# VHH binders against Formin-like protein 12 (FH12), part 27

Target 1, 299 residues: Formin-like protein 12 (FH12), of Arabidopsis thaliana (Mouse-ear cress) (q9c7s1)
Amino acid sequence: MASNCEKMLSKIKIPLPDMLNAVLDLDSSAVIIDQIKNLIKICWSKEEMDRLRNSAGGDKEVLGKCEEIFGELMMVPRIEPKLRVFAFKVEYPSRVSDLKMWMHTIIAATKEITGSVKLFRIMQTSLTMQVLRGSNVECGLDSLVKLCDNVYLMHDFCKLLDFGNDLVHLEAASRIELETITNKMQELFDIEEEVNDEFLASENDGANFVGYRNVVHDFLCTIDGDKQLLNILYAEVGGLVNSYIAEYPSGVRFKEATNILTRFVETFYKSREEIERQAEAEKEILEKRKMNIKQNGNL
Below, E stands for the ipSAE of ESMFold2; O stands for the ipSAE of OpenDDE; V2 stands for 0.75 times the mean of E and O plus 0.25 times the DockQ between their complexes.

## First folded at step 8 (VHH)

Design a5 (from r4 with N59Y Y106Q F109W; framework vhh_7d4b_2; at its last look DockQ between E and O 0.01; V2 from the best seeds 0.00; counts 0 for: pae E 19.3 > 2, unsure alone 64.2 < 65, off the site)
Fold by OpenDDE, look of step 8:
Structure a5 (fold): chain B 299 residues (1-299), chain A 127 residues (1-127)
Amino acid sequence: as target 1 above (299 residues)
Amino acid sequence: QVQLVESGGGVVQPGRSLRLSCAASGFTFSSYWMGWYRQAPGKQRELVASISGSGGSTYYADSVKGRFTISRDNSKNTMYLQMNSLKPEDTAVYYCARDLSPEEMQELWQSGLFDYWGQGTQVTVSS
C-alpha cells in the first residue's frame, strides 16, 4: 500500500491545493485526468491511513507525504465523488463528440445507401443476371454476396456497369456497432445520475461549497441539453436503420448489411482494376504484334 | 462557548411575512459563514440560506429564492432571515448554524460544514 502511494505521489505534478481548487471549480484546463485518477485511488479511509502509519516498514518521508495528502483530501466532504464528477467533466466533451460522430456517420451512410440509384441498379442487375443463370436468389443483398464469391461473374458484371464512389460513409459506418452507441449512451446517463446524486448530497456541505454546487448545477444543465440532442439523434438512427433493414430478409443486422456492401464495393473496384489491367496488357501485346508485323513487311 | 439563539418565529397566515433573528456569541462572528436550516415534520433538515462573513455573498435554496432574504449585522453579532410570501410548505423549525472552520473539516468531512446550531424557532404557516 505504501508502494502504491509512493508511485501515485510521484505522478502528481501540481500542488494539491491547486488541484483541489480546480476540482471544486470544475476547471478541467489546469489538471490532467491521470492526476485526478491518482487522487481517486489515494482516497483511503482513515483506518487505512492509520494502518499505514503503524506499518514498521514504510518510508517516513513517503508516509509524511501521504498523510499530508490525506489530510487535505479529508477537508473536502465526499471528496471521492467530487473527484469522480471532475473526472467525468474532463472526459465529457470527447464522449459526447464521439457519440455524435458515430450517429451522424450511421445516418449519413444509411441515407447514401438508400438514396443511391447506382447501387439500386447494380442490385437489380445482379439479381436479374443470377436469375437468368438459374440461381435461386431472392434479394439484392444476397445477389451481391454471390457476386463477391464469383470472380467470373464479377468481371462480367463490371464490364456492364459503372459504379462510382456514392457511398462515402459506408466504410466508416461498417466499423460502428449500434450496441456500442447504446452502451456508451447508457454509461453517460448513468454517470449523469451520479453527478446529480453528488449535487443533491452537496446541499448540506455548507456555505463554502456554494460555488461548487453552482458549477455542478451548470454542468448538469449542460448534460441535460446534450442528452436531449443525443436522444433525438438516436431516434433518427433507429428509424433509418430499421427502415433499411426492413427491405431485407429477417435477421440481417445493420452491421452485417454494411459489411456486405463494403465487401462488395471493395471487390467491385478490385475487379474493375484487374479488368483494366488486362485490357492494357492485351493492348500492349497487340501493339507489339503490329510492330513486329510491320518490321517483317507483312502489312 | 459558542451560542446561537434564534427568535422571531410564530404562526402566520399564507402570504404574510416573518423575520427571524439569530444572536451569536462566543466567537468572532464576522469571520464565519452563517446559515439558516429548516426541518419540517417527517422531513430531513435542509439548507434554506447562507451568508458570508462580510455579508457580500449569499445562497438561497430554490424553494425560497425570491421570497427569503438573508442578512447580517456584524456590529450586533446578529443574522436575519426575512421571509416574505410565506407558504404552508414553509412550516418548519428554523435553525441558525455556524460554518465549520477549516481545521474542523477533517474530522467532520462526512457531515455538512455547519457545526453549531441553535435550538430552533417554530414557523407555522396556516390559514
Scores: ipSAE 0.000, ipTM 0.184, lowest interface PAE 14.1, mean pLDDT 79
Fold by ESMFold2, look of step 8:
Structure a5 (fold): chain B 299 residues (1-299), chain A 127 residues (1-127)
Amino acid sequence: as target 1 above (299 residues)
Amino acid sequence: QVQLVESGGGVVQPGRSLRLSCAASGFTFSSYWMGWYRQAPGKQRELVASISGSGGSTYYADSVKGRFTISRDNSKNTMYLQMNSLKPEDTAVYYCARDLSPEEMQELWQSGLFDYWGQGTQVTVSS
């Protein structure tokens, strides 16, 4: 414990009263944020301070610095919850932005997948082609896996079909874990409860904390509004994912299905690029032969 | 409350047939894909066959293709598995299962898709 205290103390570069005033004003400047994060790491209970005294072995300089910090922290009622509320307020915009981005990406990708006539045609054509070649494929998605594994078969397939770029959000969606969205939503609900608990508990902290309480109250109102939007997006994600599973049954989870589709799209474009390079090279050879015929014909 | 009840299991000789039934209640049966899974002793559960809500689309594991037929009667809320040409390796507990709804996925977003399960019916193929 004493070595952790010394390390954390060395990271505090702003006078503690200035940091505590910034917490009460909920000042989110980058320098203050870094220093408050360091302060959160050293916020101790009485029991933890007693353990430090026992482990320090009478080093009065280390103990004196720790006791100075502890004494100043204890002047603020419920300082540890207040520090956590501050840290949450700083992190909140990025947490909401990430959730919105992830859910919008899945929504967009799933709408593109279920609305793509081209993808439907590709799945039917791939399945039919491989059945005719004697392959034992189970479904359209399985047939795409087999196309990706066989460069020559993929090249033949690419010559048969024109596949536009309908699935612009697919690759980004394939990197998103649905469980991560659920966990991050739950974390927001848990933290909002903690913020509300501190708001209620601070009612009797006195006139010095009226400004703090007003900012926390406004923050809670912001959270309530964003929760309504996030819940709507979450329900839409769920509905769209289930509609996709019903349309493209394969026995695999949505994440695995989007990975297969992403690999197919990437392999398809790579193969089409190679075919287009070969066709352009052939056109240049034909034009060169036409010029050679003209030169030989001008006798 | 969702309930799935399997029946029709038993002991049969190799080459014979059995027909399993799954009676469903507590949900709009015709809206959901349904499936049959099996679990042999010491093995993990595996998907055997599945069928769309309308009955128009089916899937079969390679090990049962051509021998098993999945079907459903939406007027009776019942799914069936006709198992022909049974082999000793078909010996397992067979479970009927329902795929997730959008509402359940919203409530249970932890690990992706999961199913409601019946209690299982034993099928033993032995000489």
Scores: ipSAE 0.000, ipTM 0.099, lowest interface PAE 19.3, mean pLDDT 75
ESMFold2 (binder alone), look of step 8: mean pLDDT 81; pTM 0.818

Design a6 (from r5 with S50A N59Y T101S E104L R106K E110D; framework vhh_7d4b_2; at its last look DockQ between E and O 0.00; V2 from the best seeds 0.00; counts 0 for: pae O 18.1 > 2, unsure alone 62.3 < 65, off the site)
Fold by ESMFold2, look of step 8:
Structure a6 (fold): chain B 299 residues (1-299), chain A 126 residues (1-126)
Amino acid sequence: as target 1 above (299 residues)
Amino acid sequence: QVQLVESGGGVVQPGRSLRLSCAASGFTFSSYYMGWYRQAPGKQRELVAAISGSGGSTYYADSVKGRFTISRDNSKNTMYLQMNSLKPEDTAVYYCARDLSPELMKELWDSGFDYWGQGTQVTVSS
């Protein structure tokens, strides 16, 4: 009795001409595009349309509204590709922003890692100390793993050494998968191809679609400019990651090497906090003893 | 006692090459990271390149990456810095240094590196 069309129609808040203008002018409202996509799915479902017709005694206005909307949408040449282009246009700014942010984070982090004299000195010292103690450690990253497991050595490092503010992007970069960036770049370029295909196909749609074609053309120009920037960033990421792996050979990929460093930095500062907490507890004990002596100083 | 002796510095024109050598004695050379540092007039001493005891790990400052190559020959107790495509901003005194050891870790951290060579001047001028 109840249907998906009734649920969808209860959510329609925008007059049909405004919805069609949004599609044709590519207005950036995700709510409008989702409403239109749902209506198309319902109207193409013979089972749902038959359910609505079977309940027509209760709501002929709802059925007539569905058929009016669907009829107008089906007059639009290649409506489904046009809806996909609309969805791409809505999603596009966040996709580009995310890619830029992820790639800039990796670029900053790899420059910090390869440029940190303090990190290099700590890694070198840890390697040297463990080799001299008889450990069979082959590289600085291996030595950091073993250092994290030795509370007494870690405490000595925390007292004698400090990173300062060398590695501010490290943890953020450790959350980013390089494969995700590669896949998202490819998805964005596949989307560009689909948008371009619809632009070309729409040449035969007639004079009423000149406005649509102008907006799609402007969108393609925006995509092309951002594509050039994203390709430059992607190439820089690849070069910096390769340099990072080459400078710290460990036999592991970027994510594993970066996770070892992140764990080490976290363990290092946790050990510093514990040392500081122990020192403050000892200070409090001495202050309490001084208070007791002051209160009992006439005994 | 520990000794580090640099050689190979000189005056060259921009775009040319120099190879620096550091002869080490008084310690087990293959057990220590070694570094090349430079100090330009009026600037702090900066790490240019470093190499692990086995030679398997290297570091380069961004300003020299792709132009400089650090290497070592543990059978001769010698470290090298091949400097290609030299620029006027590479002009500095270059120092060979043994980076941190366990027995001097605290002193080296607080005071920097106390095991330096005498330095060798590299001047890049047209």
Scores: ipSAE 0.000, ipTM 0.165, lowest interface PAE 15.2, mean pLDDT 75
Fold by OpenDDE, look of step 8:
Structure a6 (fold): chain B 299 residues (1-299), chain A 126 residues (1-126)
Amino acid sequence: as target 1 above (299 residues)
Amino acid sequence: QVQLVESGGGVVQPGRSLRLSCAASGFTFSSYYMGWYRQAPGKQRELVAAISGSGGSTYYADSVKGRFTISRDNSKNTMYLQMNSLKPEDTAVYYCARDLSPELMKELWDSGFDYWGQGTQVTVSS
């Protein structure tokens, strides 16, 4: 605890009163989040402060400063919850933005996958080819997996079909875990409850905290609005993903499906490039041969 | 000595108006937030409205928002509560309160006010 106080003192760039005012105003413009986190750690009980005082080995000056900090913090009712609210407020825009981005990415990718005529044709053709060859492939996704594992088949396949870049969000979506979205949303909602609790508790903090209550209230309203939007997006994600996955064998997760597709796309393009390179090389050889024949008078 | 004295209470019919006053003495009035509380029979005391020292900031409970107006005249050391469109639910003893000093806030962890008036009865009945 003493160490935390000392650390805080060493990093103080803004006077504590100003920092506290910023917290009460929920104004993050001049406050570093790390400082707030440090203050949260310094929220000691009276007992802990007494322990600090009795610790014979500390610098008296540091101790005095720690006591001052503690004293100032204790002047604010429920300072720890208020600091937590502030910290949450600071991080809130990025958290919401990330959630929105992830969900939009999934939505876009799913729509691209399901709407891709080329992908559908590729899958169907792949199935047909493999069936003709005696393979026990049951679905398009499985056929793609097999194609990825066989370079020769992939090359043959690439010679027959054209596949464009119509899956723009696929790679990004393959990096997103739905569970992460769910967990982050839940975390957001849990913290919202904490903010609400603090708001309710602050009713009796006094007239000097009217401004604080107002800004917290506004923040809660913002959260509520965003929550509604996030829930709508989540519902859409769920609907699209479930519909898509329903087309594949039971047990395949969205991330697995997208990973398979991503791998296929990558392999497909690599194979195509290789084919093209080989074709060019052959052409060059042929041209050289023709030239040599001409030079040698054999034509 | 800090003193707060409420006045203006009475019995009125629903829909009518009352104006409460709080006369303050014994401290620099303009330096403190002030507020009105009310306590109905069998209920807990609740904050009705609050106002900053300068009068620039105000707070209202949801139950009175749009109907009540808190104001102050620092030249007269007086705070006011204009109560319009009164309802039976507004029946209570109304108290004037001064905001806690920073020092007292440390001791009164859950309280924002340190001095109270004697209260004035407001009764809204048909």
Scores: ipSAE 0.000, ipTM 0.178, lowest interface PAE 18.1, mean pLDDT 81
ESMFold2 (binder alone), look of step 8: mean pLDDT 79; pTM 0.797

Design a7 (framework vhh_7pa5_2; at its last look DockQ between E and O 0.01; V2 from the best seeds 0.00; counts 0 for: pae E 19.6 > 2, off the site)
Fold by ESMFold2, look of step 8:
Structure a7 (fold): chain B 299 residues (1-299), chain A 126 residues (1-126)
Amino acid sequence: as target 1 above (299 residues)
Amino acid sequence: QVQLVESGGGMVQPGGSLRLSCAASGFTFSSYYMGWVRRAPGKGPEWVSTISGSGGSTYYADSVKGRFTISRDNAKNTLYLQMNSLKPEDTALYYCARDLSPEEMKELWQSGFDYWGQGTQVTVSS
């Protein structure tokens, strides 16, 4: 079997000096980062290096290349932390963009839900219907659960009301769990701490690293600004979500409440499509009756 | 066409009482369930109470049960909310809202227009 070092060396397309410059300049693609990380992992693996040395096939030239690359990378002080900072810098814009998108989706959806006159009317009507049928419900969202379970009531309900485009962000929001947002926020804060630790530790790396330190400093400033914005968004999400789930008994989470409402909206539109199809069929029957009456009346 | 006009709001100390009224026009008042909804500053709407078209059945949110009494006078087309033992958390704009009877749910098509009145402010503060 081919060694992992041989497989990885066959995939390296750039000269070693260019790899080292990419690390020092913090200017490169995720593909270069992955190649460097894999090489370091393999070269530091005693098991894999021992396999190469024990080969009868003469892997000595491959070992020499791996050792040369490892030696050059080890000339960089604290190369592993620097590679992590590099990877963070490459990933960072995507992570912030995802968090902003998720939080804006939740904000838009909860504003649509709490501000929808049509949804409010639907919840009041559903509550009244369920109480009249002997159900023990005290709020609109509870009543929607029971309405979804009764096809006859849902059909009657859909004839009366229309949702329009009031809840356009609801489906997207139903796929988002708040704990995921909290965890991803914490990961960004942990990243900032690690980047700052490397910035401080790099004071003793020498003149060749002044440019590196300037780039890391600028990155830390970017992180700090984005953290302020993300914290403001997160506080707004928390306030709006609490207002939204007030329609449910204690202990209901955002995802549970949002899934109930999403299920209701889906069931509502499915029932409305069926009612519209039935109404069109009934119009055809009525028109056929009119033609039969007209033909009889002409006689 | 449908018009709901709330009145009777004001400022009151904790433990005090207020009586809200809602004058209804533009529809057959006695055919509809009617209700009260409130909105505290910066909050979404919160259902308070509902009364059947005849007035024979009344329903209350847990937060107001035992303190508030909904009633109606179908001869005057007027809905009422008697609020006793008021608390600071009762501070809100109170809206009169038209609901639907079970029979109308089968036949009535409704648009996206607001079925609430303009609201009457209730402020409970020392």
Scores: ipSAE 0.000, ipTM 0.144, lowest interface PAE 19.6, mean pLDDT 73
Fold by OpenDDE, look of step 8:
Order: sequence, then structure tokens, then C-alpha cells
Structure a7 (fold): chain B 299 residues (1-299), chain A 126 residues (1-126)
Amino acid sequence: as target 1 above (299 residues)
Amino acid sequence: QVQLVESGGGMVQPGGSLRLSCAASGFTFSSYYMGWVRRAPGKGPEWVSTISGSGGSTYYADSVKGRFTISRDNAKNTLYLQMNSLKPEDTALYYCARDLSPEEMKELWQSGFDYWGQGTQVTVSS
């Protein structure tokens, strides 16, 4: 415990009173989040604080500084929850932004996949070819997987179709887990509840904390607004993903599907490049042969 | 010396009810806000409810709002928590706590309370 205080003291870059004022104002402009996290760690139980106060051991200077820190912290009711609210406020914009970005990426990718005429043609052609060869293919996704494993089929596709950059968000989407979105949203909501609890409790803090209560209230209003938007986006994601997955065998996850597609696209491009290289090589050989014939004919 | 002694905890099935009591001594009970705090396994303390000295104002965490009711009898120096529609998530050690007045904000604690009891265990399980 004493070590935590010492560690915190070593990391303090701004005066403690200023940090506390920032916390009460929910102003993150001048405060480093790590400092706040350190303060949170220093928030001990009453018993622990008493033990520290009664401890006769250690450097007097360090103890004096610790006492000063505790003195300042003790002036603020429920300082730990307030610090946590502040910490959340600091991280809040990035958390919301990430959620929005992830969901928009999924939405965009799904729309691209389902709307891609080229992909659809590739899938249909693949299915047809496999059927003609006596293969049992049940769905387009399986067809794509098989196509990736068949150089002959891939070669044929490379000649027949120009498969380009129709799936702009596919790769990004393949890196996103839907569960991550769900978990992060839930975390946000849980923390919101904590903020609300602190808001309610702050009713008892008195006249000196009216300003704090107002800023917390405003923050809650912001969260509520964002939450509404996030829920709308989430619903859209769910609808699109479910509709898309319904076209594949039961049990296929969205990420798995997108990964397969991503791999297919990559393989397709590599195959095309290889075919082109071979074609060039053959051309070169032919030209060399022609030259040799000409040379030998002149001898 | 300030003393807070909780009672009334126990095991109950989901949907069941419990009533917690807290006997207070060593201070002018009616002059202080009182509250309940709980600690679930693996979690930090969570504020549950607070009541004003006169009993005229009550406050609840969202997690218990509509299900729990805080009350007090100043003549008996006793704080109560009626818990209805209990859920497994309500499983915790429940503490009676004295809330600090704005003038007495001298303690660094998660709930803002200066004194806690020993707690009474509430377990909600099927």
C-alpha cells in the first residue's frame, strides 16, 4: 500500500488539487489517465488508511506526502467512484467511436457481399462447374472453398471473370468479432449504470458538489443519446448478418464466412498473377524459338 | 463508539424476499443518512441504497430500483432493507453503513460512508 502511494507520487506531473478539480469538473484536458488510475489504486478501505496513518515505518518525507494525498482525497465524498467516472469519461469518446466504426464496417461489408454481382457470378459458375464434374456442392461458400483448392477451376475462373475490388470492407470486417461488439457494448452499459449510481449518490454531497452533479448529469445524457444510436446500429448489424448467414449451412459464423471470402479473394488474385506470369513466360519462349529458327535459317 | 450490526441475511430462491435489519449505536442515529452497500464475490463494493435522517428521502441503485425498499425507525435506531424479487445477481455480503454529511467528508471509501457493519450474507440460488 505504501508502495502504491510512492509509485503514484513518482508519476505525479500536476498538483493533486488540480487533478481533483479536473475530476469534479469532468475535464480531461489537463489530466493523464494513468494518473487517475493510480489514484484509484490508492483509494483504500478505511481500515487500510488507518493502518497507513498509524504506521511508524518508512521515510518521513514519503509519509508526509502520502498524508497530504490522503488529506486531499478525503475531502471528496466517494472519491473512488468519482475517479472511475472521470476515467470512463476520458475513454468514452474512443469507446463509442470504435463501436460505431466496427458496426459500420460490418454493415458495409455485408452489403457489399450480398450486393456483389461478380461474387454472385463466381459462386454460381463454381457451383455449375462442380455439378458438371459430379461433385456435390450444397452452398456457395463450400463452392468457394473447393475452388480455392482446385487450380484447374481457378484457372478457368481467372480467364472468364474479372473479379475486382467489389468488396472494399471485407478484409476489415473479417477482423471484427461480433462478440467483441456485444461485449464492448455491454461494458459500456454496465459502466453507465455505475455513473448513474454515483449521480444518485451525489444528491447527498451537498451544495459544494452541485456543479459536479450537473456535469455528471450532462454526461449521462450524452451516454443515453449515444446508447440509442448504438442500439440502432446493432439492430441493423444483427439483421444483415443473420440474413447473410441464413444462406449458408447452419453453424457458420459471420467471421468464418468473411474469412473464407477473404482467403478466396487473395487466392484468386494470386492465381491470376501466376497465370499471367506463365503466359508471359510462354510468350518469351516462343519468341526465343522464333529467333533461333531465324538464326539457324540464316546459317 | 459507533457500532452497526446487520441481521436478516440468508439463502433464498430466485424471486424470493428478505428483510435486512441494522442496529445502530454510538451516535445520534436520526442525524445521519444511512445506507446499504453490498459486495459480491470477486467484485468491489456496490452502493445499494441511502435514506435521509428523517426518512423523507430515499435513493436506490438502478440495479435494485423497484425491488428494494430502504426504511428506518429512528426510535429504535434501526435501519431496514426490504428486498423483493431477489435475483442471483443480488448474492452478496450486505453492509449497513453510515453516510457522511458534507461537513464530515473525511473518509476515503467507495461508497462515501464512514462506518460499516460486519455485514450479513445474502445468497440467492435455486
Scores: ipSAE 0.000, ipTM 0.189, lowest interface PAE 17.3, mean pLDDT 79
ESMFold2 (binder alone), look of step 8: mean pLDDT 82; pTM 0.826

Design a8 (framework vhh_7z1x_3; at its last look DockQ between E and O 0.01; V2 from the best seeds 0.00; counts 0 for: pae E 20.9 > 2, unsure alone 58.6 < 65, off the site)
Fold by OpenDDE, look of step 8:
Structure a8 (fold): chain B 299 residues (1-299), chain A 126 residues (1-126)
Amino acid sequence: as target 1 above (299 residues)
Amino acid sequence: QVQLVETGGGLVQPGGSLRLSCTASGFTFSSYYMGWVRQAPGKGLEWLSGISGSGGSTYYADSVKGRFTISRDNAKNTLYLQMNSLQPDDTAVYFCARDLSPEEMKELWQSGFDYWGQGTQVTVSS
């Protein structure tokens, strides 16, 4: 425990009073999150402090500093929850940003998929080709999978259709699980409750903490707003995804569908490149032959 | 430059109705989620409602649910708040809020909404 205190002291780049003021002001710009995390770890009970005093053999200076830190921390009611609130405040923009990014990616991908005329044509052509070959294909996704697995079919397919970069967000979306979004949202909401609990508890902290209560309240209001926005986004994601999945056989998940599409797109482009390379090679051969004929004819 | 201008506020009797408007400029309005917030005297900000870029999804706070309706006209770059059955406790300055993009949030390292308007005063009094 003494070692932890020493380690923490070595990492503190900002005076403790300033750090505490930043915490009480919820000023996330003034303090490094790692320092806050360290402070959270050292939030010991008075009893633990006494134990540290008794165990810290020999360096009075270090002990004095530790005592000072603990003394300052103890002056703040429920310092640990306050530090946690502050830590959350620091991480908050990133967490919300990630959620927004994921949901927007899914929304964009779904719209691209459903709105892509080229993809639609590819799907229809694929189905037609397979039917003509006597294959039982129930849906477009299945047909795409079969195309991916058959080099000859893919080659023929690539000769018939041009497929561009219409699905910009598809790959990114294929890496996102809806469950992850749900879980991360829930985590955010759970932490919000912790912040709220601290806010409620702070009512009895005294007149000196009115400012703190105000900033925490403002933060709660911010969270509430963002929560509403996230819920709106989530609703939109759900609506779009459900509508999209409804077009496929029962049991297909969004991630599965997007993965199939991603694989198809990759295979398609690779096949196309190969075809183009072969065509170029053939052209070169023909040109060389023509040149040789001309050279031999002039002799 | 991003600008939001709120209008439509005023004095109304209890039970009355008002329609607020927010005109947006300086950004692609349809690409952003929008919302309404209010601030009563001596009170903090209260989030009221939000709407998706397309307008297909909406959300309401419990305090205004069933009374307020958020909508948007992307062709006019305008956000609306229809307020019905107004009560004295609805007295506040009302603000239009824009959702920050994920990139903007990371860059600014701040909350997910920004406020660019001066707000419009709504007073509900007999």
Scores: ipSAE 0.208, ipTM 0.663, lowest interface PAE 2.2, mean pLDDT 82
Fold by ESMFold2, look of step 8:
Structure a8 (fold): chain B 299 residues (1-299), chain A 126 residues (1-126)
Amino acid sequence: as target 1 above (299 residues)
Amino acid sequence: QVQLVETGGGLVQPGGSLRLSCTASGFTFSSYYMGWVRQAPGKGLEWLSGISGSGGSTYYADSVKGRFTISRDNAKNTLYLQMNSLQPDDTAVYFCARDLSPEEMKELWQSGFDYWGQGTQVTVSS
């Protein structure tokens, strides 16, 4: 236990009073953030400090430093919750930005998928070809799975159609799981509750903490506003995804459907590139032979 | 008038071999991909094999790969399917089908194979 204490102490490079003042002001400078994360790791209970004191044996210098740091931390009422509020405030903007980006990507991709006339015609053609070949496919999406598994059919299909840049957001959307979005939104609800609990409890901390309470209150207002916006986006995602997958068998999830389309798009453009290279090579050979025939005919 | 006429079907014992022929008329045979499909009793159509217009590229469904061989003779306007190691589950009506030309494929919003033969019965039974 004493070697872990020494390792944690070596990571603290800023004087503890300066770090505590930054926490109470909710100052989010980058160097302070790293030091606060180190400080959170050493927030010990009184019982843990007693056990450290008993197990340290003869290492009085390490024990003395640990007790000094513990004493400073205990001078702040509910210091561990206050440190966690600070850490939440630092990470909060990136958490909201990620959720917005993920949900906007899904919204854009589903609108592209359902609005692409070229993709709709590709899926109709693939379904018809598979039915005529005797495949037991139930829908256009299912037919694309079988199309990707048949190299000959895929090559012939690629010569027929091009959907250009209709599906710009598809690949990014294929990496997103709706359950992950739900879990990350629930984490924001949990953060708000922890911040609110500290705000209420800090009423009795005294006049030195009025500034801290004002900043925490403003943070709570920010969280509530962003949470409402994120809930509105999540409802739109749900509606668009449900409409998009309504024509497929139950049990198909958004990620499964978009993975099928992404694999199809990747295979389609690889096959089309190969066909175009072969056609260009044949064109060059024919143009060269045509030029040689014309020159020989002139002689 | 596009016409496709299959011949060479019949009764064969399990493990046996059979060669199907398809004679084409009414179109430029060498310009078209050709294919074979079959329909087993009470089942849907099953694509088996395809071949490019020149015969340079051949394709097979996994169910027949290694056992069946597609070929064509463009001088005789004839498509072939050599079927080896036949089993009772290969019992079906076999159809010759014309696929789209490369030119039609680039401009197409139409359905797959456009012309089919009348079919030839293959029965694998002891």
Scores: ipSAE 0.000, ipTM 0.094, lowest interface PAE 20.9, mean pLDDT 74
ESMFold2 (binder alone), look of step 8: mean pLDDT 77; pTM 0.786

